VHH binders against Profilin-1 (pfn-1). Designs and how they scored, part 68

Target 1, 132 residues: Profilin-1 (pfn-1), of Caenorhabditis elegans (q9xw16)
Amino acid sequence: MSGWNAYIDTMTAAAPSIKRCAIVGAADGSVWARTEADNVFKASEEELKTFVALFNDVTQVPAKGADIEGVHYVVPRTEESLIFGKKENTGFFAVKTKSAVLIAVYEGPNEVAAQVRKAVESMQTYLNNAGY
Short names: E, the ipSAE of ESMFold2; O, the ipSAE of OpenDDE; V2, 0.75 times the mean of E and O plus 0.25 times the DockQ between their complexes.

## First folded at step 7 (VHH)

Design z34 (framework vhh_8ghr_2)
Fold by ESMFold2-Fast, scan of step 7:
Structure z34 (fold): chain B 132 residues (1-132), chain A 125 residues (1-125)
Amino acid sequence: as target 1 above (132 residues)
Amino acid sequence: EVQLVESGGGLVQPGGSLRLSCAASGFTFSSRYWIGWVRRAPGKGEELVARIYPSGSYTSYADSVKGRFTISADISKNTAYLQMNSLRVEDTAVYYCAKYTGSLFDSYTPEFDYWGQGTLVTVSS
């Protein structure tokens, strides 16, 4: 079993509003770990490859939006290592580390989004400090 | 109702081994919970000797026991273990199993929210 599963567990424990999440390779979108079973992260390999490429030029993303699990999200703005979006009662935060992209999909109003963002950014810091 | 019940303590000679068990009830081992072993010896205060994040398989140890103690968890039995090898007189203490809710992002000195009753380990000739 993959040691990366421990990091998925850590993110989910830190923010219970996270419904699905994954850690993927920044270069190719290959899945290192994802939530499973009833909370399986459903993005295709091709979709993830397209998604991680957005980090090559985040300034273009607000004009186009982003697709995750076949759902098109409106991206209101981006930061150098952060893409986030919203669609009705769902949203996501994605952050890039040295070698990975962390994606967390949550459900709920904007009031819970701050908890999800904190969890994702905490993991980003942890992984960067660990050399990933 | 959360309960942690320790067992396995006893008298052992220096260089000997003991295995402590911590049977948990009222919650299920998962990535949301840390399980630790904390010991108390007269005059030395409390020391967190080992901890495990059961579903994530993350473990850490105090320098005083590193290489001699091994913490493990059996999720199917909802039980944590502390294997103690090469025991020394200074390992004599009451050993407590403790739980707290948290993640890998938490500080190195967790505040445990539930404790067992403890099991006495005496290392002497």
Scores: ipSAE 0.000, ipTM 0.130, lowest interface PAE 13.2, mean pLDDT 80

Design z35 (from z34 with Y100G T101Y G102D S103F F105S D106G S107K Y108T T109P P110S E111A F112M; framework vhh_8ghr_2)
Fold by ESMFold2-Fast, scan of step 7:
Structure z35 (fold): chain B 132 residues (1-132), chain A 125 residues (1-125)
Amino acid sequence: as target 1 above (132 residues)
Amino acid sequence: EVQLVESGGGLVQPGGSLRLSCAASGFTFSSRYWIGWVRRAPGKGEELVARIYPSGSYTSYADSVKGRFTISADISKNTAYLQMNSLRVEDTAVYYCAKGYDFLSGKTPSAMDYWGQGTLVTVSS
């Protein structure tokens, strides 16, 4: 498969506990690729614009939390290019590259979260090295 | 230069086990790269049966081998392994160790940029 959908497939293969994910433009939150059908990533264009803007200053995010697919997540802390949040047994990891933001929503305990984080960070490294 | 050298292939009876090894040189295993096993049987296309990010705990398997095959990597030895259990006649193929650098779909052999020479696995009574 050509295009950005191949990268969605790669992330979900690396961490099967990812329920929904997307690759969006860092500048505007435009969707480049996302999970579809029964696993469709449902965030609106307005929500994604707001979300990617959080990467302009990640230090402010723990005080406010983050919204993805209409769900409010508690963000316990951030790292330079990483925002992650939790809500009960669900969570997300989002990482920024030069041109993109990768968002992965998962369900499961902390062991599952660690696997999802590694998958997202591996893709971040690849895309940065590819010039994205 | 990048080299991948397979070993461990051979003749085995149905229900038996084999362990394939892939010794890598010219690069260091890392989470940036996929190491995988691709097989090709006579008259069939290439199938990516298993892949791993060697410095991570991620593994992915084709549906045809899930529960029977296990991929692993030893970073200190720069070697990847494929443990094949409960072998079936339809697992008969040449098995290639391959390196992918671009995180493309695990079911796409064209995602792999370097290949070994292959090792023959024959499952026959």
Scores: ipSAE 0.000, ipTM 0.189, lowest interface PAE 11.1, mean pLDDT 81

Design z36 (from z34 with K99R Y100H T101Y G102Y S103G L104S F105G D106T S107L Y108L T109P P110S; framework vhh_8ghr_2)
Fold by ESMFold2-Fast, scan of step 7:
Structure z36 (fold): chain B 132 residues (1-132), chain A 125 residues (1-125)
Amino acid sequence: as target 1 above (132 residues)
Amino acid sequence: EVQLVESGGGLVQPGGSLRLSCAASGFTFSSRYWIGWVRRAPGKGEELVARIYPSGSYTSYADSVKGRFTISADISKNTAYLQMNSLRVEDTAVYYCARHYYGSGTLLPSEFDYWGQGTLVTVSS
């Protein structure tokens, strides 16, 4: 059995521009799986708890932005279950499922951002269909 | 047309080794596809044994084969390999090479869109 780490592996393989990512609990931001070693996802428990709470009302996020791994991102807009942000050539996509939040931090131009979004949304669909 | 052709199956003694090859045509490994090895023994369901995303050099394995099997790919030859070491009688099965597009949103063996013909691996003394 592969556990939650297999989903991290699948997501990063689909979009190699993902530098770091994690799957966390939607209720509390607890880490279920994350990238490790040279590309360890470094967000604290407190930061993740704050971040997942943003999904309680995504309409408030563009006004204040979002913090991931101590970096403040400008969030230009949100969609119902999606928050994304940009800071220079670095960005992130985060999506909420029934019980999880997937966060992927990437580096690169707009061309790679679309690839990362597709990978994250594909995993969101899979996890929702699997009951997560 | 997309095709996957397996080779390298055969009879091997317990503790032995065998290398399976999967030659792909009609698409390239530098695209967004996982290549997997799925096996089926008589009376058993399908088990995803190993998979690789060749362009990203990412791999994953079933718990039953971790440490014994290694999946690899040669992008220039458009061929995937399964190196099977420390073989056990319970590894006896037909081994299929299969293609999966992650963007479909699925990770289950039933969602592989193209399959090879299969190659039989028999582990017995």
Scores: ipSAE 0.000, ipTM 0.150, lowest interface PAE 13.0, mean pLDDT 81

Design z4 (framework vhh_4orz_3)
Fold by ESMFold2-Fast, scan of step 7:
Structure z4 (fold): chain B 132 residues (1-132), chain A 123 residues (1-123)
Amino acid sequence: as target 1 above (132 residues)
Amino acid sequence: EVQLVESGGGLVQAGGSLRLFCAASGFTFSYYTMAWLRQAPGKRREWVALIKWGGSTDYADSVKDRFTISRDNAKNTVSLQMNSLKPEDTAIYFCAARLGSYLYTSPDSYDYWGQGTQVTVSS
């Protein structure tokens, strides 16, 4: 293992429609790794702390929506370890592992959303198998 | 348990060809950059070729246009086709794996290693 930034590179290579993404601590929203430079993931740690707390009770999320990078997303429904949202042609998928939350923001139509979801869920499986 | 197992090495005359194979298990193969590195007698390990997630390839200048790396994600294998072999290609060839999709040309960049397979090119 050579640090968390390699996982970011892997996810963005798997789904080119991912514009920005991050891996954050499930307990506190602390950033472990994120996209940088022209695709910098700009959520503050305060916003991420609020976001990861949504996984404590996902049933409340469709009524409230979710905020990522100062953008409010409509969340149509949730699963126990998955929150996803949509706003115009922008969307996100966030999945929880034992110790981490993976967040991927994408742009594009519904068919590219499926690729992004697959990439994020594949990484979720990998990290769970690695004990994170 | 992570394993990389190389095969296909041997003795060949200059100008000949060999194909090396690497069978991988115990990790999510499709998410890894796979590479071949070699160690010549009395030298340090040097990078030869890599294939990233998605199939893009890169080669060291010394082997460019002679070697071809490929992968089969369904079978968890990576291969190195070596053509126009030269005596200076004599080395132990190692299969290596690194999570991510960057141009990893340092031996220190790789997480997992095979045991190596000997390639000897006679003049």
Scores: ipSAE 0.006, ipTM 0.204, lowest interface PAE 11.9, mean pLDDT 85

Design z5 (framework vhh_4orz_3)
Fold by ESMFold2-Fast, scan of step 7:
Structure z5 (fold): chain B 132 residues (1-132), chain A 124 residues (1-124)
Amino acid sequence: as target 1 above (132 residues)
Amino acid sequence: EVQLVESGGGLVQAGGSLRLFCAASGFTFSYYTMAWLRQAPGKRREWVALIKWGGSTDYADSVKDRFTISRDNAKNTVSLQMNSLKPEDTAIYFCAARYDILTGYSKPSEYDYWGQGTQVTVSS
């Protein structure tokens, strides 16, 4: 799935504070692309399957939080196609498109979070317009 | 209405510098790859530089290390800083936009939107 890695590269270039990210199938959490090597996205298939299922009813997520790469994040609130979480100086943004879920894990303060959210939402819009 | 408006062209001596600007309106600028292409008298349009949605850049070999492309998504502008200009850089410079974040180098025919161009003349 090398083709999808170009989208990963585009997101990490747009928001350098993204430490790790992935594009996964919305139906099953199958990995289409992810950061590798020093920035490897370490979520298991089981964890990703559980994570994408959260988009079936995002209203339940703030009560339980969300797990990514074995890290439990507090989810303060959700939006229709957006789950985001915080844990100290780290956080994530995850958005759902027609066929995919984009997950970006970042490190930094709230100013950095805003930049990461912009990058993820821009990619979400692009993929939806492209039919994904 | 989609518009791309170039400015900053002019006459400059060899070795000089110019900065071109492109003001964009009528589309979601941040999702587009923005590019500069040029057309010398009697020649076809050729690609000079591009900047993708994410900010990554690419340059034609003829201008690499002399030109710098940049964008300001808040102002919907693209700029081209041209240093160490040569007579061979004389051309009409066009701003162009493409809805494509994946492929950074595209043929002129693959761009969706075009400006009217701005003349750059470099005297020998």
Scores: ipSAE 0.000, ipTM 0.209, lowest interface PAE 12.1, mean pLDDT 84

Design z6 (from z4 with R98K L99Y G100Y S101D Y102S L103S Y104G T105Y S106L P107R D108P; framework vhh_4orz_3)
Fold by ESMFold2-Fast, scan of step 7:
Structure z6 (fold): chain B 132 residues (1-132), chain A 123 residues (1-123)
Amino acid sequence: as target 1 above (132 residues)
Amino acid sequence: EVQLVESGGGLVQAGGSLRLFCAASGFTFSYYTMAWLRQAPGKRREWVALIKWGGSTDYADSVKDRFTISRDNAKNTVSLQMNSLKPEDTAIYFCAAKYYDSSGYLRPSYDYWGQGTQVTVSS
């Protein structure tokens, strides 16, 4: 068993509107933990390598957008360790810690998005404080 | 139904070779990292080799340069070519599957496991 699955469970409990999420390595995009079964996070290994590399220079991302699970998202702006995107009624928040990137895909309006953002940023703070 | 079925185990003399096979069904094989792990009598299960979705491979130091992992996505199989076998390689060998990659920083969590195949290397 992966201990990282507990963090997935914590985030989804905090924001039930998260449809799929994953914790991946910041260096290579390798999957540490993800949602499973009917909610399996389906990004390819190559896509995740490309995605985590976006954190090397987040200022370039709004001009190009970002791809998660084969879906192209418009990225309206970024913050130093936060990339978020929107595509119709779906969206994502991705945050970088020292060693990891947390990605949460959700569906719903702006009120739902705010809950998801809070959940991933709370986990980001927790993991950074834990040395990850 | 998800299945991983190992074959190719057996008895071999030290210095010999064996090729293990793992036949996978019931999932989208090409998206999974495939691995071989082994458990020797009285020891914990240890990782031996893996091959990622993109084809990159990694090996435990104890088997590096002796074992080669490969996959055939068209046939949903992964194989382990074992050369220069030593009595210390005696173990039950398990095939395991994980969606995408493990970080390498924590113990990998595998989604699916085979039943294992016995490899015995005589001295």
Scores: ipSAE 0.000, ipTM 0.116, lowest interface PAE 16.9, mean pLDDT 82

Design z7 (framework vhh_3k1k_2)
Fold by ESMFold2-Fast, scan of step 7:
Structure z7 (fold): chain B 132 residues (1-132), chain A 125 residues (1-125)
Amino acid sequence: as target 1 above (132 residues)
Amino acid sequence: QVQLVESGGALVQPGGSLRLSCAASGFTFSHYWMRWYRQAPGKEREWVAGISRSGDYTSYEDSVKGRFTISRDDARNTVYLQMNSLKPEDTAVYYCAAYGKSLLETYSPSQYEYWGQGTQVTVSS
């Protein structure tokens, strides 16, 4: 039986450079699935609630940055359904669907970032098409 | 036995149009999502467009939205890419890909994915 964890597995298989990721509810940041054990996604429920609320007005995010797992990321720009950030050699991509927000944290150069972005955007398209 | 054959690539002027076709054989076409990818010289292969098993859902890379349309004809086991308002930056080899038999397989690019050999599109005056 597959739950939301199967989507986590699919994203990490598509971009092995993803270190940690999660699928959370767009309304409240509740965790539907996340990477576990040595790759546990550590964001608190309060942090995730704050993070998903950023999608209500993404134009304000570059001025403030974004916090994921207690790490403050510089957000250079946003798109309507996409927030991404950088902190030294780490970064994240977060995309919003109808009902969910997908967050993937990675380490590596711009080539790695491009692969991670493609993986989360592919999953975003899939979930939107599935009605999520 | 599994085969994807792309066709329709040509040299066209900026602002022109082309329709690419991808004929599939050797598998149950209606069970697969279909995608188009492209690769320009010296660049990585990039996703261009996708269409669901039913044909009801389509998705596009931002640079081609409003210009390209993906469609499928399951009776003919063919997926199409209608390309309008072509730009020099669209010059690439275009590849057809079939992926996934189930929900879990659909977005793992390294699993259950079939590729064609590509068709060259050149946009130049």
Scores: ipSAE 0.000, ipTM 0.102, lowest interface PAE 16.4, mean pLDDT 80

Design z8 (framework vhh_3k1k_2)
Fold by ESMFold2-Fast, scan of step 7:
Structure z8 (fold): chain B 132 residues (1-132), chain A 124 residues (1-124)
Amino acid sequence: as target 1 above (132 residues)
Amino acid sequence: QVQLVESGGALVQPGGSLRLSCAASGFTFSHYWMRWYRQAPGKEREWVAGISRSGDYTSYEDSVKGRFTISRDDARNTVYLQMNSLKPEDTAVYYCAAKYDFLSGYTPSQYEYWGQGTQVTVSS
């Protein structure tokens, strides 16, 4: 059977500006699937545990920012299940489902960010409807 | 009218190489993710390799990693599968597939467009 890697492939196909992405466990940041090889998502287990814990109180995140793959992102605001950030020509969107956190790192101007956000939010809806 | 046409299948010796091509027409090729699947006699179609709309992301089934390379040429509306170090277990009909929406998984029935396939036989 195709595992969680099928969902990674689906997200990258939907938004070509996604450079790297991952699906991780909401409770512990354990990696369920991530982009590999030339597109490897490089976050450590320690970094991912810290990152998913941000969803316990998203209101604190804009004051501190967020770290992904050793890069510090400015987080201008958050929504209940959405954290996003920007650093020059790179950015990310992260959404929480019942059991998972989806993280997509993209490159490009603000005009491409909307496509990336749509892709991760659509996958969030799909996984929530599937019980994840 | 939509069409996907695979070519390049042949009989090769173990350890040999082949390049498969899939020529697309009748749709906006650059807006679709492209996949290669294969089907051996008596088995269901299985996913082999995939490439995103931009070409920035590629993915492979574990048994072909390091041996197969997927690529695309949007100017020619063509997707390719370079197959190296072929094994008898790679014997199958190879299909290309295209799907527009992000909900596409690796399940064959979820793909919008399919080709008719090209036969690859790896035998001594």
Scores: ipSAE 0.000, ipTM 0.142, lowest interface PAE 14.1, mean pLDDT 81

Design z9 (framework vhh_3k1k_2)
Fold by ESMFold2-Fast, scan of step 7:
Structure z9 (fold): chain B 132 residues (1-132), chain A 124 residues (1-124)
Amino acid sequence: as target 1 above (132 residues)
Amino acid sequence: QVQLVESGGALVQPGGSLRLSCAASGFTFSHYWMRWYRQAPGKEREWVAGISRSGDYTSYEDSVKGRFTISRDDARNTVYLQMNSLKPEDTAVYYCAVKGYYGSGRLLPTFEYWGQGTQVTVSS
């Protein structure tokens, strides 16, 4: 992995409740960068290809949920370029940019989720402005 | 010992259908994505289809989309590939595969296991 690891580091520093995250290609779900070691993001290539395709029509996602790292999440609703979900004490936020999808998995109550969402949306804005 | 055993391959006429099965053992089947690949004579092995741990998500190579359906039965540790509207270009040995991670680390070791394959021939 190359310079994209710096964005992973930035995102995890901004929201301490992020346990695992990744930056993947929007077209194919290929991993550009992900958390490693104790916080390794474990989604398969195929799971990620399926996941990024959800952004082709986010309105269909609440009916079926979403799979990340082999965990099935309930998705209560979606917003433009945003999919989020919860399963017990675990949740995620995923946002799409022009060429990437950012996925952050966190643990904790809904009060924690707001900080994670802000961190992910800030990075989304930055990458869109950078042409990604 | 991890084992994947494919079955169901046969000779069929163009436009025909086949259902392939892959019986898995030696690992916790319900914890992994399962995949189908194929290899035609003189070609590279190519990915065909995949199904998530939950079974709620499937993925397909573009050339088989709408014709092939992947499914799983976790009670039987089996993954299936239903193949409809078969074409001569679908002729290949079909392989079942599983991939995973061993644990944590900056460079995760991965494992990948393959079955022995089952021959599908589409010819008149």
Scores: ipSAE 0.000, ipTM 0.204, lowest interface PAE 14.0, mean pLDDT 82

## First folded at step 8 (VHH; from v37 with T57Y; framework vhh_4orz_3)

Design m5 (at its last look DockQ between E and O 0.63; V2 from the best seeds 0.00; counts 0 for: pae E 2.1 > 2)
Fold by ESMFold2, look of step 8:
Structure m5 (fold): chain B 132 residues (1-132), chain A 123 residues (1-123)
Amino acid sequence: as target 1 above (132 residues)
Amino acid sequence: EVQLVESGGGLVQAGGSLRLFCAASGFTFSDYAMAWLRQAPGKRREWVALISYAGDYDYADSVKDRFTISRDNAKNTVSLQMNSLKPEDTAIYFCAAEPSFDWGDSTYEYDYWGQGTQVTVSS
């Protein structure tokens, strides 16, 4: 996964509370880029395929929650192209672009959530404008 | 006026049970996810359980299999059944609410907090 790694770095720099993130294909969950090395984003292909399909009807997600990296998250809120999940002092934001889903897993109290959302939505806007 | 009022706390012997209630008023309860948090003396406030507006739920690993969260949207209440209580469960327990839909300036912080109810578990 080529220059997509730079977008991973951009998101983690914008919101240091992001500990793991990935950019995956919206149709099949194929990994285009992810955090590596000491904080590898560890989601299986099967899990990612199931996860990106949640965007086919986000209204169903709060009833069942979402699983990422083998962790169950309660989903208190969704929007047309956004899923927000929580588990203890961690959480995730996932946003869909035309071709991709951006997933950011963060650690910290609720106060950091706005910064994390801003980082992923900024990238969502950028990738959509670039045709992705 | 928005209110979250916890009740059901008290002193209980280890191995016992308590049921906490949180009565909500002054907002559209069914549009909110509801949480229980707790704070032991000298410790940080910690997440205990969360239930979405649509009924999915989860627990902190330390209380899983012993605590059960539930909500009653008709009565605007959320409850926490606490079984097999241990001295380390001693804390002030808080009910909290966060919005599930756009209603002005969306936030991911808890919008509303109760005053808390004390749970003390003796060995």
Scores: ipSAE 0.481, ipTM 0.772, lowest interface PAE 2.1, mean pLDDT 88
Fold by OpenDDE, look of step 8:
Structure m5 (fold): chain B 132 residues (1-132), chain A 123 residues (1-123)
Amino acid sequence: as target 1 above (132 residues)
Amino acid sequence: EVQLVESGGGLVQAGGSLRLFCAASGFTFSDYAMAWLRQAPGKRREWVALISYAGDYDYADSVKDRFTISRDNAKNTVSLQMNSLKPEDTAIYFCAAEPSFDWGDSTYEYDYWGQGTQVTVSS
């Protein structure tokens, strides 16, 4: 198990609504770590390559949305280092660090989204401070 | 004053169609994603459709291929075309604006809500 798996565990444990997580390279979408076992993060490398490229121009993302694990999400809005999507009672938050993109897929009503965002942004801050 | 006013609801037979309309005012409409939600008697409010300010959209699985969401940013309106209606579509339908950029609260709730419009589909 790589050291990055510990961060996956931390994010997954941050809220019950968080079901799957991944840490991928910001440059190429390569998988550094992901949830396994019953909640495997299933996005392909090609899909992740496309996904991380969205951060090159986040202003265009709400026009086309984002696809993760073969599921299309509407992206209501973006921030410089934040993309989030919604689909019924599911969604995702993705944040960009210096070298990585952190993705958390959650299940639940909209009310849980704030906690999910907090979890990924906390990890974002931690990794940025660590130089990652 | 922020206002969301829904219209277009009514009574229809199964298989029929309705078009819901929502007129928004009092906020910068073009900055918000807009959603349709519905609440059936004794059930929690559920997500039906969402459209970003830039026009990307998605639907709940239960209404996919039957409902169509659209918006007109010039007129501050959002619409929901409902075809092939089923009795289980019976609910109060609400127009809602996506949450603001303020994440100060511990919850993620829609920023604005309308009064809703009743849709009743008879078998």
Scores: ipSAE 0.765, ipTM 0.881, lowest interface PAE 0.5, mean pLDDT 91
ESMFold2 (binder alone), look of step 8: mean pLDDT 80; pTM 0.808

## First folded at step 9 (VHH)

Design ua10 (from u46 with P101S P107D G108S; framework vhh_7pa5_2)
Fold by ESMFold2-Fast, scan of step 9:
Structure ua10 (fold): chain B 132 residues (1-132), chain A 123 residues (1-123)
Amino acid sequence: as target 1 above (132 residues)
Amino acid sequence: QVQLVESGGGMVQPGGSLRLSCAASGFTFSSYAMSWVRRAPGKGPEWVSTISGSGGSTSYADSVKGRFTISRDNAKNTLYLQMNSLKPEDTALYYCATGGSLPPPLDSEYNYWGQGTQVTVSS
């Protein structure tokens, strides 16, 4: 039953700068897997439902920003299935597949952001190829 | 660590009913979507039903829609599957899992689960 948590482990192994991450349902934002304990991804159900709805029209997101774990992030731009944000020394990458949204929160300078993005997008590609 | 324990299976005649339970521990149960998955003899796993963390949304495989009802009791960390109008085709080992669907395998084995709970529908 490691199930979806094996995907969390794969992403965090690929990009150690990921502090917290989750895989949530694209339809409702319900958690499928997340980091727990000292690294718990602590977004509320209401916040995650709101967040995944942003993928219905990503072009609206840069004007408003995005909230994750009670933190408001500036979203400089979006791509069709990618939302990313920054807040001082923290940032996130979120990607949508057919069935899921992968969210990774990282800490560190811009130099680590590229590795985090690569890890999240590689997993997005894997899940899309598997029909998810 | 995530732990899930299934129970409630048994033998019934066609048209009968059973209620399965899944006891969860090691995580914030109310935050997680939960699913029932089954594996019939000689076949791979088949997704059966999903319920959101709050219980506000549910979904079902076409083969069980109208006959099965998924529910949860977040105060007891327990997931349920009420199975009505059972058919011989429902004979399978039933497993619960976190998530909205069966994840794609990260290895070549299609059975990642322990014993589950056995449902046998036969006259």
Scores: ipSAE 0.362, ipTM 0.689, lowest interface PAE 2.4, mean pLDDT 85

